VH-VL binders against Ribosome-recycling factor (frr). Designs and how they scored, part 21

Target 1, 187 residues: Ribosome-recycling factor (frr), of Petrotoga mobilis (a9bjd6)
Amino acid sequence: MAKRSSYAKEAEEKMKKTLEHFEDELKKVRTGRPTTAIFEDIKVDYYGMPTPINQVATLSVGEERTVVITPWDKKMLEPIEKAINSSNFGFHAINDGNVVRVSFPNPTIEERRKLVKAIKEMLEETKVALRNIRRDDIKKVKEIKNEGSISEDEAKKFEEEIQEILKENEDEAEKIFQRKEKEIMES
Below, E stands for the ipSAE of ESMFold2; O stands for the ipSAE of OpenDDE; V2 stands for 0.75 times the mean of E and O plus 0.25 times the DockQ between their complexes.

## First folded at step 10 (VH-VL; framework fv_pozelimab)

Design w3 (from v1 with heavy chain G99S; at its last look DockQ between E and O 0.54; V2 from the best seeds 0.00; counts 0 for: pae E 6.4 > 2)
Fold by ESMFold2, look of step 10:
Structure w3 (fold): chain C 187 residues (1-187), chain A 121 residues (1-121), chain B 107 residues (1-107)
Amino acid sequence: as target 1 above (187 residues)
Amino acid sequence: QVQLQESGPGLVKPSETLSLTCTVSGGSIRKYYWTWIRQPPGKGLEWIGYIYYTGDTDYNPSLKSRATISVDTSKNQFSLKLSSVTAADTAVYYCAKESYDWRSGYSFDYWGQGTLVTVSS
Amino acid sequence: AIQMTQSPSSLSASVGDRVTITCRASQDIRNYLGWYQQKPGKAPKLLIYAASSLQSGVPSRFAGRGSGTDFTLTISSLQPEDFATYYCLQDYKYPYTFGQGTKVEIK
């Protein structure tokens, strides 16, 4: 992150959080590529305590676009299956008595295009949120100028810094979108 | 909540251009996909096409040569023009919002009230 | 384009009846199937999306089933407000296409 005035720093922090939210929302848009990392945020009931799955099981990428979850204790098969099926990510898990298998879908070309449409909508929402932050922080700078706390020249400088930060974060949002779009279209 | 309202002439002469506008309220047109659908009297529904505010469009091939959907983001509106109309184009015309559920895809969750356009000499 | 065929085209039923409407796609559309209710003079209203997901505010007596090419809408106990025309819609591939409709009338 570059050095900025205190007003620009505030805008930059808010915009970075907005981009983090955008990235988190993009995780909900599954590409069909199997990975174990997605399950790191899922907790299972282990002796009455919410426990990450990777602390009670081995996770591996299996055949047929699956992740295979092998618990150390077979009594954990049902809790793991339920935890995954109850997750916000809408995974489909099958318990075969030895392992839990989670299927990653293989989207058709048409389904991939629909996913790209969805993340384009998310990008545009993110850009609106970024522009609202600029608007609000420019309003703060103008109020401070009108109160006499800073000069007209200082206010102009701070507003220019906030606009530069907006452009940087809009560019980053575009890069995040393009990486996800490529991931969706290329499996 | 998003609300949609169709407007435009109810009577159009054959060979002329049908022109309708959908006004979006309660939300920004810079979100969602915006669609025109029509229904001839006593008959079923026909999807015409959509627009996204960036200009992305697609059309029913049966109408593609005659239909144009456009957007005016400053007025929060999108429009349909259908050229060279005949009596077969007489229908109730609806505008609709296409909503995304990231797990399940798209659906038309909000519709305008519809406007009847009659093509007659 | 993907053809959607509904059956029956009309039916007559009494309040309390179980009603089933069938929709068949000319090709595999996975679960990209919506059900819409239309009353005379009104716009269609979304009931079911993704073949089986109930739209918010729609009574639980409506249920959608199916995947691939064969889909059903079931009304488990018909109510007076359910007399309407019902349409299925495939939203898998452009152009989106509707079934021809099923009119549910009072016996």
Scores: ipSAE 0.092, ipTM 0.648, lowest interface PAE 6.4, mean pLDDT 86
Fold by OpenDDE, look of step 10:
Structure w3 (fold): chain C 187 residues (1-187), chain A 121 residues (1-121), chain B 107 residues (1-107)
Amino acid sequence: as target 1 above (187 residues)
Amino acid sequence: QVQLQESGPGLVKPSETLSLTCTVSGGSIRKYYWTWIRQPPGKGLEWIGYIYYTGDTDYNPSLKSRATISVDTSKNQFSLKLSSVTAADTAVYYCAKESYDWRSGYSFDYWGQGTLVTVSS
Amino acid sequence: AIQMTQSPSSLSASVGDRVTITCRASQDIRNYLGWYQQKPGKAPKLLIYAASSLQSGVPSRFAGRGSGTDFTLTISSLQPEDFATYYCLQDYKYPYTFGQGTKVEIK
């Protein structure tokens, strides 16, 4: 296989980052399995400053489908508990005086189906992002061609490479989605 | 932002098929689930069914035998067909967007303006 | 299908009044409940989703509470533009079902 052009490689790198982001966001989606990732977007009041929980506490997966949040300062127990319980994420946090425990109940089949809908939307957003990268990078190739920096044949080749990379990454996005869907439905 | 517009005949004869189309603008039809809802004059709301661009669809059991929802991704539209209509099918028909976020969960955040369909001989 | 019982069917209130509407589900629907406002000749408008989450652009005088089977919509101080019919909707299980509606009329 011929070595891809620098333009195609640039597109590939951007698309890979997009997929990484997609996968990272999917990790936040609860499947009934305890995960610390879901708390990344929750902020607590830390002495007057909104601060992510992971910057004021250690999070770990506990027993009995729980996440255990151990604050570095015990004064943060109540703020953490309150932040989680007010987050509308459907989790219940309990402060036992030493740690905050968050329970992860098994979702019903109806809830699981809804989660699948959510990740479908995420998948489509990801696909749109990938296509936008293609669009922008193809546009760049055309501009460079028009400037006389590359030939018509080279431009065509580069565009084809970018298209191929798009297909590869779209397929990968679909695989990532399918894995998560399976996890949601079977966990 | 997403906009929806219903279109179709406002009058249908009994036993005929009601046919409506919802045109989506300001967003891709591929991203969301799309729904039909109806409201008889002076009455409450009834969920009819939904469709996803892949063809995934489901219906209210009360209408399942008569309702067909389809999607045309090329036109950014989805449609409703209701066969064997009677006076009981006279209603304002709405198309709506269903969205779900695993954190917050949206139901129908965008609606068409609705279109009245009267079943009369 | 899950039955949604909304109460009252109608109420009369004055501007500035506190208004409370209730919705009861025939089974546990968790927090999968929405509240909609409908004015004559208009499509329903989403006010509250997930039982208690305020839709963007909706005034803070609207509040949703509840989980499981019992839910409430509260308007803390009724405004002239709030006279309308309100519906609850469960979106927990298909088929989705609405309450019968509550008409809020001017006293």
Scores: ipSAE 0.704, ipTM 0.902, lowest interface PAE 0.6, mean pLDDT 93
ESMFold2 (binder alone), look of step 10: mean pLDDT 91; pTM 0.931

Design w4 (from v1 with heavy chain R30S, light chain S53R; at its last look DockQ between E and O 0.74; V2 from the best seeds 0.00; counts 0 for: pae E 5.2 > 2)
Fold by ESMFold2, look of step 10:
Structure w4 (fold): chain C 187 residues (1-187), chain A 121 residues (1-121), chain B 107 residues (1-107)
Amino acid sequence: as target 1 above (187 residues)
Amino acid sequence: QVQLQESGPGLVKPSETLSLTCTVSGGSISKYYWTWIRQPPGKGLEWIGYIYYTGDTDYNPSLKSRATISVDTSKNQFSLKLSSVTAADTAVYYCAKEGYDWRSGYSFDYWGQGTLVTVSS
Amino acid sequence: AIQMTQSPSSLSASVGDRVTITCRASQDIRNYLGWYQQKPGKAPKLLIYAASRLQSGVPSRFAGRGSGTDFTLTISSLQPEDFATYYCLQDYKYPYTFGQGTKVEIK
C-alpha cells in the first residue's frame, strides 16, 4: 500500500472533517420518519440565555410520527413549544401540560422534491469546500518547492496525492448525498 | 452578494429566435436553481423555466415547445432561447435566483433588473 | 397548473391606512406562497416567503398569513414607498404561478 505524504495527510484530514460536517447537517433534514436530530440546532430562552433544547429536556421518538420532548422543569414547556413553532420547521408542536409533542406529517411528493433540492445545494457547498482545500494545499506544496525544500518530482507526487484525495472525498460526498436522497424519497 | 444582469438584443423580428443571457456575479452559478420569468408590458408575471448547473431543466408547458434554457459554468452565465417569436412575446425578461430556507420553502430572492425585448418588424 | 387568484385587482389608499390583499390557490399549496412588491420600471422584490416569513430587510409592517388555499398580505400602516403592485406566487409545484397582481394606488 502506498503511504501518503504529510502534506497529503493534512488535506485528507481537512476533507474528512468537511464530510463529517456535511453528514451532521444532513441528519437534521426531515424525512418521512421522525427523528430527534432536527432539534439539535434549536435553542430556547432559558433564563435569558439561548440554550439548546437537549440541555433542558429529554427527547424521544414516540409513535412513529411524533417526537416527545420532556423538559426537566415544566416551566420550560411553553418556551420549548414556542421555539419549535417559531423555527419554521413546518412541524406542529402541542404542549399538553406534561410534554411537548411534535407531529411529523408525511411530506408530499412535492415537499420531498424540495428537500432533495436543498440537500443538492448542501452537496455543492461541500464540494466547493473540498476544492478550496485542494487549492490551498497545492499552493503550499508549490511554495515549498520554490523554497528548495522539495524537488519538482516530489512536488508533482504530492499534488497527485492531493488530487486523488479530492476525488475520493467527492465520491464519498456523492454517496452520502445519494443515501439521503433515497431516504427522503422513499421514507 | 449575488447579482444578476440580463443582456441581449432589445429588438427581435417575428419568427426569429429571442436569445438572452444572464450573467451571475458575487456567487457561483454551480449552486442554486436559475430561472427566467417574463412580464408583458402592463401585465402580470409568467414563470418560463429553470436550469440547474448540471443541465436539469423544466419549463412552463405553455412555452416548452419553443423555450430552451442552457448554462455555461465557465462564464458563470445561463441563457434563454425562445424560438418563433410573435408580438405576444414582447415582454420584460428577468433572470432570478431561487433562494431558500430548506425548512420552510423556496422563493426568488434575487432578480436581475430586467431587459425589454420587443418583437416587431 | 395551480391557479392563483388575487383580490382586489386594485385599491386606493392613503398613507397610514391598513391594507389587506388576498390570494387564493386552486388547490392546497400548504405554506409555499411568496409575496412580491413591484414598482414601475423595476424588478419584483421579495417581501414574504413561506406564507408568513418576513424577508431580511423588509419592514415589519408587512405581514403574511394563511395556509392551504387562502392567504393574505397586510400592510399595517401604509408608507409612501409602499404604493406599488403586489403579486403572490405559489412555489409548491411546477409550473410556478403568480397571481394577477394587486395595484395599490395613492387615493
Scores: ipSAE 0.215, ipTM 0.692, lowest interface PAE 5.2, mean pLDDT 86
Fold by OpenDDE, look of step 10:
Structure w4 (fold): chain C 187 residues (1-187), chain A 121 residues (1-121), chain B 107 residues (1-107)
Amino acid sequence: as target 1 above (187 residues)
Amino acid sequence: QVQLQESGPGLVKPSETLSLTCTVSGGSISKYYWTWIRQPPGKGLEWIGYIYYTGDTDYNPSLKSRATISVDTSKNQFSLKLSSVTAADTAVYYCAKEGYDWRSGYSFDYWGQGTLVTVSS
Amino acid sequence: AIQMTQSPSSLSASVGDRVTITCRASQDIRNYLGWYQQKPGKAPKLLIYAASRLQSGVPSRFAGRGSGTDFTLTISSLQPEDFATYYCLQDYKYPYTFGQGTKVEIK
């Protein structure tokens, strides 16, 4: 296969970043397995400054479907507990004086189905983002063509390359989704 | 923002098929689950069913044998057909958007204005 | 199907009053409960989702509480525009089911 143009490569890089973001966001979606990722967006008051939990504590997966949060400062135990319990994520945090333990109840089949619906929406958003990248990059190609920097034939080739890259990334997005769906339904 | 609009005949004869269409604007029909809900005059609300753009559907057991929901992605529309109608099917029919987030869990955040369908001879 | 029992069926209140509506589910629905407001001739409007989350644009005088089987909608200070019929909805399990509604009327 002929080496892709620089324009196509740029599009590919952007799309890959989009997929990486999609995968990272999916890691935050809870399954039957405890994960520390769900706490990434939770902030606590650290001496008057909202601070992510992972910047004030160490998080690890514990026994019996729990996550253990070990603050670097014991004064953060209560704030962490409060932040998690107020997050409405459906988790229960317990402060034992040394660490905060968060229990992960096993989701019901109904809850799992709802989670799948949620990640379907995320998938569609990702696809839209990928298509937008295509649109923008194709537009750039057309602009360059109109400026006389590339020929009509070159422009057409570049556009085709970008389209192909889109298809590849859409397929990959679907695979990522399917893996997560399986994890949600079977974990 | 998402907008929904119901359309279809306001009068249907008994034993005929009720047919309604919901037109979605301000958003892609492929992104969300879409739902039909009805409300008989002076009564409560009844969930009819939902559809996803892939064709995934489910129905209220009370209506499953008569209800068919379909989607047309090219027109950004989804439709409801209810066969063998009787006077009991007289209601305002609403289409709605169903949204869910793993963190917050939306329900029906956007509704059409509703359309009255009267079943009468 | 999950049955949703809403109470009261109707109530009369004055502007400024605190109003409380209750919804009971026939089984545990976790926090998958929504509250809707409906005015005559209009579609229902989402007020609260996930039992306690206020929908964007909804006044803070509306509050939802509860989990499992017992839920409440509270209007801290009733306003003229709040006279309407309110419905709870469980969206935990299909088929989704509504409460029978509570009509809030002016005293």
Scores: ipSAE 0.686, ipTM 0.888, lowest interface PAE 0.7, mean pLDDT 93
ESMFold2 (binder alone), look of step 10: mean pLDDT 91; pTM 0.936

Design w5 (from v1 with heavy chain R30S G99R Y106S; at its last look DockQ between E and O 0.61; V2 from the best seeds 0.00; counts 0 for: pae E 15.5 > 2)
Fold by ESMFold2, look of step 10:
Structure w5 (fold): chain C 187 residues (1-187), chain A 121 residues (1-121), chain B 107 residues (1-107)
Amino acid sequence: as target 1 above (187 residues)
Amino acid sequence: QVQLQESGPGLVKPSETLSLTCTVSGGSISKYYWTWIRQPPGKGLEWIGYIYYTGDTDYNPSLKSRATISVDTSKNQFSLKLSSVTAADTAVYYCAKERYDWRSGSSFDYWGQGTLVTVSS
Amino acid sequence: AIQMTQSPSSLSASVGDRVTITCRASQDIRNYLGWYQQKPGKAPKLLIYAASSLQSGVPSRFAGRGSGTDFTLTISSLQPEDFATYYCLQDYKYPYTFGQGTKVEIK
């Protein structure tokens, strides 16, 4: 329960950011349930500037496995429709003159398996990044011990704290992966 | 950038095991899907199966009972063994890197040069 | 397994011609379709992925279209280096399957 050292806190902050990146990338991975998150990285021409769709439109989940995109300016209907249909998502976007509707087809078992394989690769990359943070921060602790700024007992304590934080973050990464895997396979 | 090279015997006797190794250079095997594909002379292409760098595999059902794909990450290599071969297994064998992207699916963006394996007495 | 049928099995064309090759899937494969070019003695080369996306370094005269069961590869102005055999590949469902190939020959 002891308060974590400044060295362990630095490792914890870096690892938390690494997990946030992993989780953010997972939000972009298609599931069987309609979500607006997968459209956030699609850009459209807005007054000559590539602009994310969510900055020019309201995105919502509609009935019948659809996402409804309501632009603030009706002139954006056609650019939005084009951007979605050209994006290789395999979605079918229809412009009805007031909104763009995107149908989310229910993925096959094979499509779900492909998605799970992709997120497994992302998990392994995340674990490597976490372990690199541990390596770098343990190196820092050893350097300041060798320079006399901390005792050998203090250095050992800090290294143990960093290892504990790694274990906590690896466990959280696995939980994040498992939740997304279930969403992919069961949605 | 990434380069793949098949190696192994060019002649295999019927009923024996065909064994091929793909050596990956210019990139790490510890990140991707790795695939074997074959082409009988003058004929089309047949997907054999893949291995993910962690060891997960899947195979063409037509070959599943005879094929084994393995990976050795320390040597940056993956391998194919095909048992009980016949003349029908004579083909050029390719190893390939599978690029997977959640938006665009799978594609084979890097291929080895291919190696002819002849099954004959 | 999903059967991929290419047509024609061969064609003859001249430099500058517009060439179209068709690939038909035995079931809906959405846009999970790639196009590959193969020259004699060489490995296949990726041209198009996801039915219509151009692979890096591939000339813009190559275009893929289609969704569902019917797909086309078009070469808008055939060049001397384009004489080859072309294969479609579905990556929708294991086992991945190729079309039987279309040989594009000099007329």
Scores: ipSAE 0.000, ipTM 0.507, lowest interface PAE 15.5, mean pLDDT 85
Fold by OpenDDE, look of step 10:
Structure w5 (fold): chain C 187 residues (1-187), chain A 121 residues (1-121), chain B 107 residues (1-107)
Amino acid sequence: as target 1 above (187 residues)
Amino acid sequence: QVQLQESGPGLVKPSETLSLTCTVSGGSISKYYWTWIRQPPGKGLEWIGYIYYTGDTDYNPSLKSRATISVDTSKNQFSLKLSSVTAADTAVYYCAKERYDWRSGSSFDYWGQGTLVTVSS
Amino acid sequence: AIQMTQSPSSLSASVGDRVTITCRASQDIRNYLGWYQQKPGKAPKLLIYAASSLQSGVPSRFAGRGSGTDFTLTISSLQPEDFATYYCLQDYKYPYTFGQGTKVEIK
């Protein structure tokens, strides 16, 4: 395979980052498995400052479909419990005086189907982001061509490369989605 | 911002097919789930069905035998056909965008203005 | 289909009043409930989703509570623009079903 141009490589890097973000966001989506990732977006009041839970406590997967949150400061037990219970994510937190335990109910088939629809939307958003990168980078190539920095033939080649990279990344996004869908439906 | 607009005939004869189109602007039809909802005059709301750009659809069992929802991605539109209409099908018909979020579930965050369809001989 | 029973069907209130509307589901729907406001000749407007989450742009005087089968919408201080019909909607299971509505009228 002919070495891709520097312009194409730049597009590829951007698209890979987009996919990484997509995958990271999917990790937050609950399945039949307890996960600590779901708490990444929950903030607690830490001495007047909204602070992510993972910055004030250690999170671990416990037994019996639970996550155990161990605050570094016991004063944070109640704030953590309150924050989780008010998050409306569908799990329940219990403060036992030492740790906060979060129970993860097994999602029903209806809930699982809804989760799949949700991640479908996420997939589509990711695809849009990838296409936007393509658009912007192709535009850049055209601008450089018009400035006389590259030939028309070179520009065409670069555009084709960017298109190929887009296709590859869209396919990868789909694979990522399919894996998560399977996890949601079978976990 | 996503905008929806219903269009179609306001009058349909009994036994004929009601046909409506929802035109989506300000966003791609491929990104979201789309829904039809109706409301008879002076009555409550009834969910008809939804469609996704891939053709995935589901319908209210009460209307499943008569309702068909389709999507045209090239026109950024989706449509509703309701066959064998009667006076009971007289209603304001709304198209809506259904939001799905893994944190918050689903909701209809954008609606068309609605279009009145009267079934009369 | 899941039945949604909304109460009351209508109520009269004055500006500044606290108004509470209830919705009961025939089965457990977790937190998959939305509240919508509809004014005459207009489409419904989303107020609350996921039982208690306030939709962007909706005044804080609106609050949703509940889970499972019993839900409430509260308007802490009724404003002139709040006179309308309100509907609950379960989106837990297809077909989606609405409550019969609550008309909030001026006293």
Scores: ipSAE 0.787, ipTM 0.936, lowest interface PAE 0.6, mean pLDDT 94
ESMFold2 (binder alone), look of step 10: mean pLDDT 91; pTM 0.938

Design w6 (at its last look DockQ between E and O 0.02; V2 from the best seeds 0.00; counts 0 for: pae E 18.5 > 2, placed apart)
Fold by ESMFold2, look of step 10:
Structure w6 (fold): chain C 187 residues (1-187), chain A 120 residues (1-120), chain B 107 residues (1-107)
Amino acid sequence: as target 1 above (187 residues)
Amino acid sequence: QVQLQESGPGLVKPSETLSLTCTVSGGSIRKYYWTWIRQPPGKGLEWIGYIYYTGDTDYNPSLKSRATISVDTSKNQFSLKLSSVTAADTAVYYCAKEGYDWRSGYFDYWGQGTLVTVSS
Amino acid sequence: AIQMTQSPSSLSASVGDRVTITCRASQDIRNYLGWYQQKPGKAPKLLIYAASSLQSGVPSRFAGRGSGTDFTLTISSLQPEDFATYYCLQDYKYPYTFGQGTKVEIK
């Protein structure tokens, strides 16, 4: 294991916080029940006039991870179904003759691949944040060297420690990403 | 990082209304499903019900006639009222955040819990 | 409501042992099952969601398996900090229901 100077310990603490943030952001890639707000403002054809769904129906969350849209007039079932299915939400709606249900089954393979691409982008942003910490802490070491508080040989050693900590944290970020990727693709 | 904290009186008299508030920090209440769960001393966990910020709620049928969950988005809080309490309502009450994942619902963050004792 | 039956209700094991806890649902809940750990005086902590997915920060010695009606939680090498009560939860249909719990005591 690496022996750490006080400068390297500061960098290590900052980088561990950055990885914690990355893991927290990965939790937000998940989707649960849809928000009813997404559907409430969708316009439907009501006797030839575009009308918000919330003016012709009530929306609720069903027991089986569905959104249930109950129109006041059953004639609106098909227009509502079509409006939901033609939107860019990526969900599917089923009209059962009494209500329109929007079901959220397990993600499709295509949805899973899109999620993996999103978390890969988060990984690259995390790596940039880690490298910024390295740059800032190397700058501090150089300032202390220029003030005469440490030798040039000491400064080089501290910079090498900070680079090793960066590599360790980049490797850990990759492991975190790979675990989440596997979870998304193989759940 | 989302944090939840229950608050409210620890003692409630029989037939009165139990009232608890959960304060959410480190995240917006307008984003997730928010849940109350209780645990009688020495016993298991019972799901009470949930609320979404739009007012969408559902309750355990065993409590539906007495329970009301509400949300105050301006204070980033949600609350439980349980009317006509008896000694059977003595429990530790937890608030919890439901995860936002199509694959399953789960409670990833919990408050510390607060004991409410119903005693005459 | 969907009934969740855990077994055993309690067990005693040594550090290093493999421990298995079973949860059975009264109807098909597909993979909508979570596992929670609760230590005395503390709130439950999520271990496993979607039957087999490990929550962030949970050690890999915890594994969930199963689908349909039969589920297991396995601790491959029991550690002193694993003393706790474990609950399963179905989140397939409201009301969400917990199993009765399994208390794990470390001898």
Scores: ipSAE 0.000, ipTM 0.446, lowest interface PAE 18.5, mean pLDDT 83
Fold by OpenDDE, look of step 10:
Structure w6 (fold): chain C 187 residues (1-187), chain A 120 residues (1-120), chain B 107 residues (1-107)
Amino acid sequence: as target 1 above (187 residues)
Amino acid sequence: QVQLQESGPGLVKPSETLSLTCTVSGGSIRKYYWTWIRQPPGKGLEWIGYIYYTGDTDYNPSLKSRATISVDTSKNQFSLKLSSVTAADTAVYYCAKEGYDWRSGYFDYWGQGTLVTVSS
Amino acid sequence: AIQMTQSPSSLSASVGDRVTITCRASQDIRNYLGWYQQKPGKAPKLLIYAASSLQSGVPSRFAGRGSGTDFTLTISSLQPEDFATYYCLQDYKYPYTFGQGTKVEIK
């Protein structure tokens, strides 16, 4: 296979980053499986400053479908507990005096179905992002062609490469989605 | 921003089929679930059904035998057909976008609604 | 279908008043409840989703609380533009069902 052009490679890199982002966001989606990722956006009051929990505590998956949050300062136990319980995530945090434990109850089938709908939306957003990258990079190729930096034949080749890369990444996005869907429905 | 607009006849005869179309603008119809909701004059709201661009659809059991929701991705539209209408089907019909997150679903965008009167 | 019982059906209040509307589900719906505002001749407007999450652009005087079967919408200080009919909606299980509505009228 002929080496892809530098323009195509650039598009591929951008699209890969988009997929990585998609996968990272999916990790935050609550399933029946305990995860620390869901706490990434929760902030606690740390001496008057809103601070992410992961910057004031160590998070780990515990036993019995729990996440264990161990603050570096015990004074943060109550703030962490309060922040989680007020976060509208539906979690129940318990402060045992040493750590904060968050329970992950098994989601109902209705909840699982809703989660799948949510990640479908995320999938479509990702696809749109991928297509936008294609659009922009093809536009760039056309501009360069018009400037006389590349020939018509080269431009056509580069555009085709970008299209192929898009298809590959769309397929990968779908696979990522399917894996997560399976996790949601079977966890 | 997503915008929705209902269109169709405002008058339908009994036993005929009510047909409405919702045109979506400002966003792709492929991104979201789409829903029909109706409201009889002076009464509450009734959920009719939803559709996804893949054809995934479900209906209120009260209307399932008569309701058909379809989607046309090429026109960025989705439609509602309600067969064998009676006076009880007189209502303002809304199309809406159903949003989802990991916590819940919601209808964040609505059409302005269109009144459909069933009368002889 | 899950039945949503909204209370009261109507209330009269003055500007500046605290208003509370209740919604009860016939079964546990977790936090899958939304609140909508509807003005005459207009489509419903989303106020609260996931029982307590304020929709973007909605004033902070609106607050949703509750989980399981009992939910409340509170308007901390009623404004002139808040006179409308309010509906709760469960989105836990199909078919989705609305409360019968609460009309907030000017006293």
Scores: ipSAE 0.724, ipTM 0.908, lowest interface PAE 0.7, mean pLDDT 94
ESMFold2 (binder alone), look of step 10: mean pLDDT 92; pTM 0.937

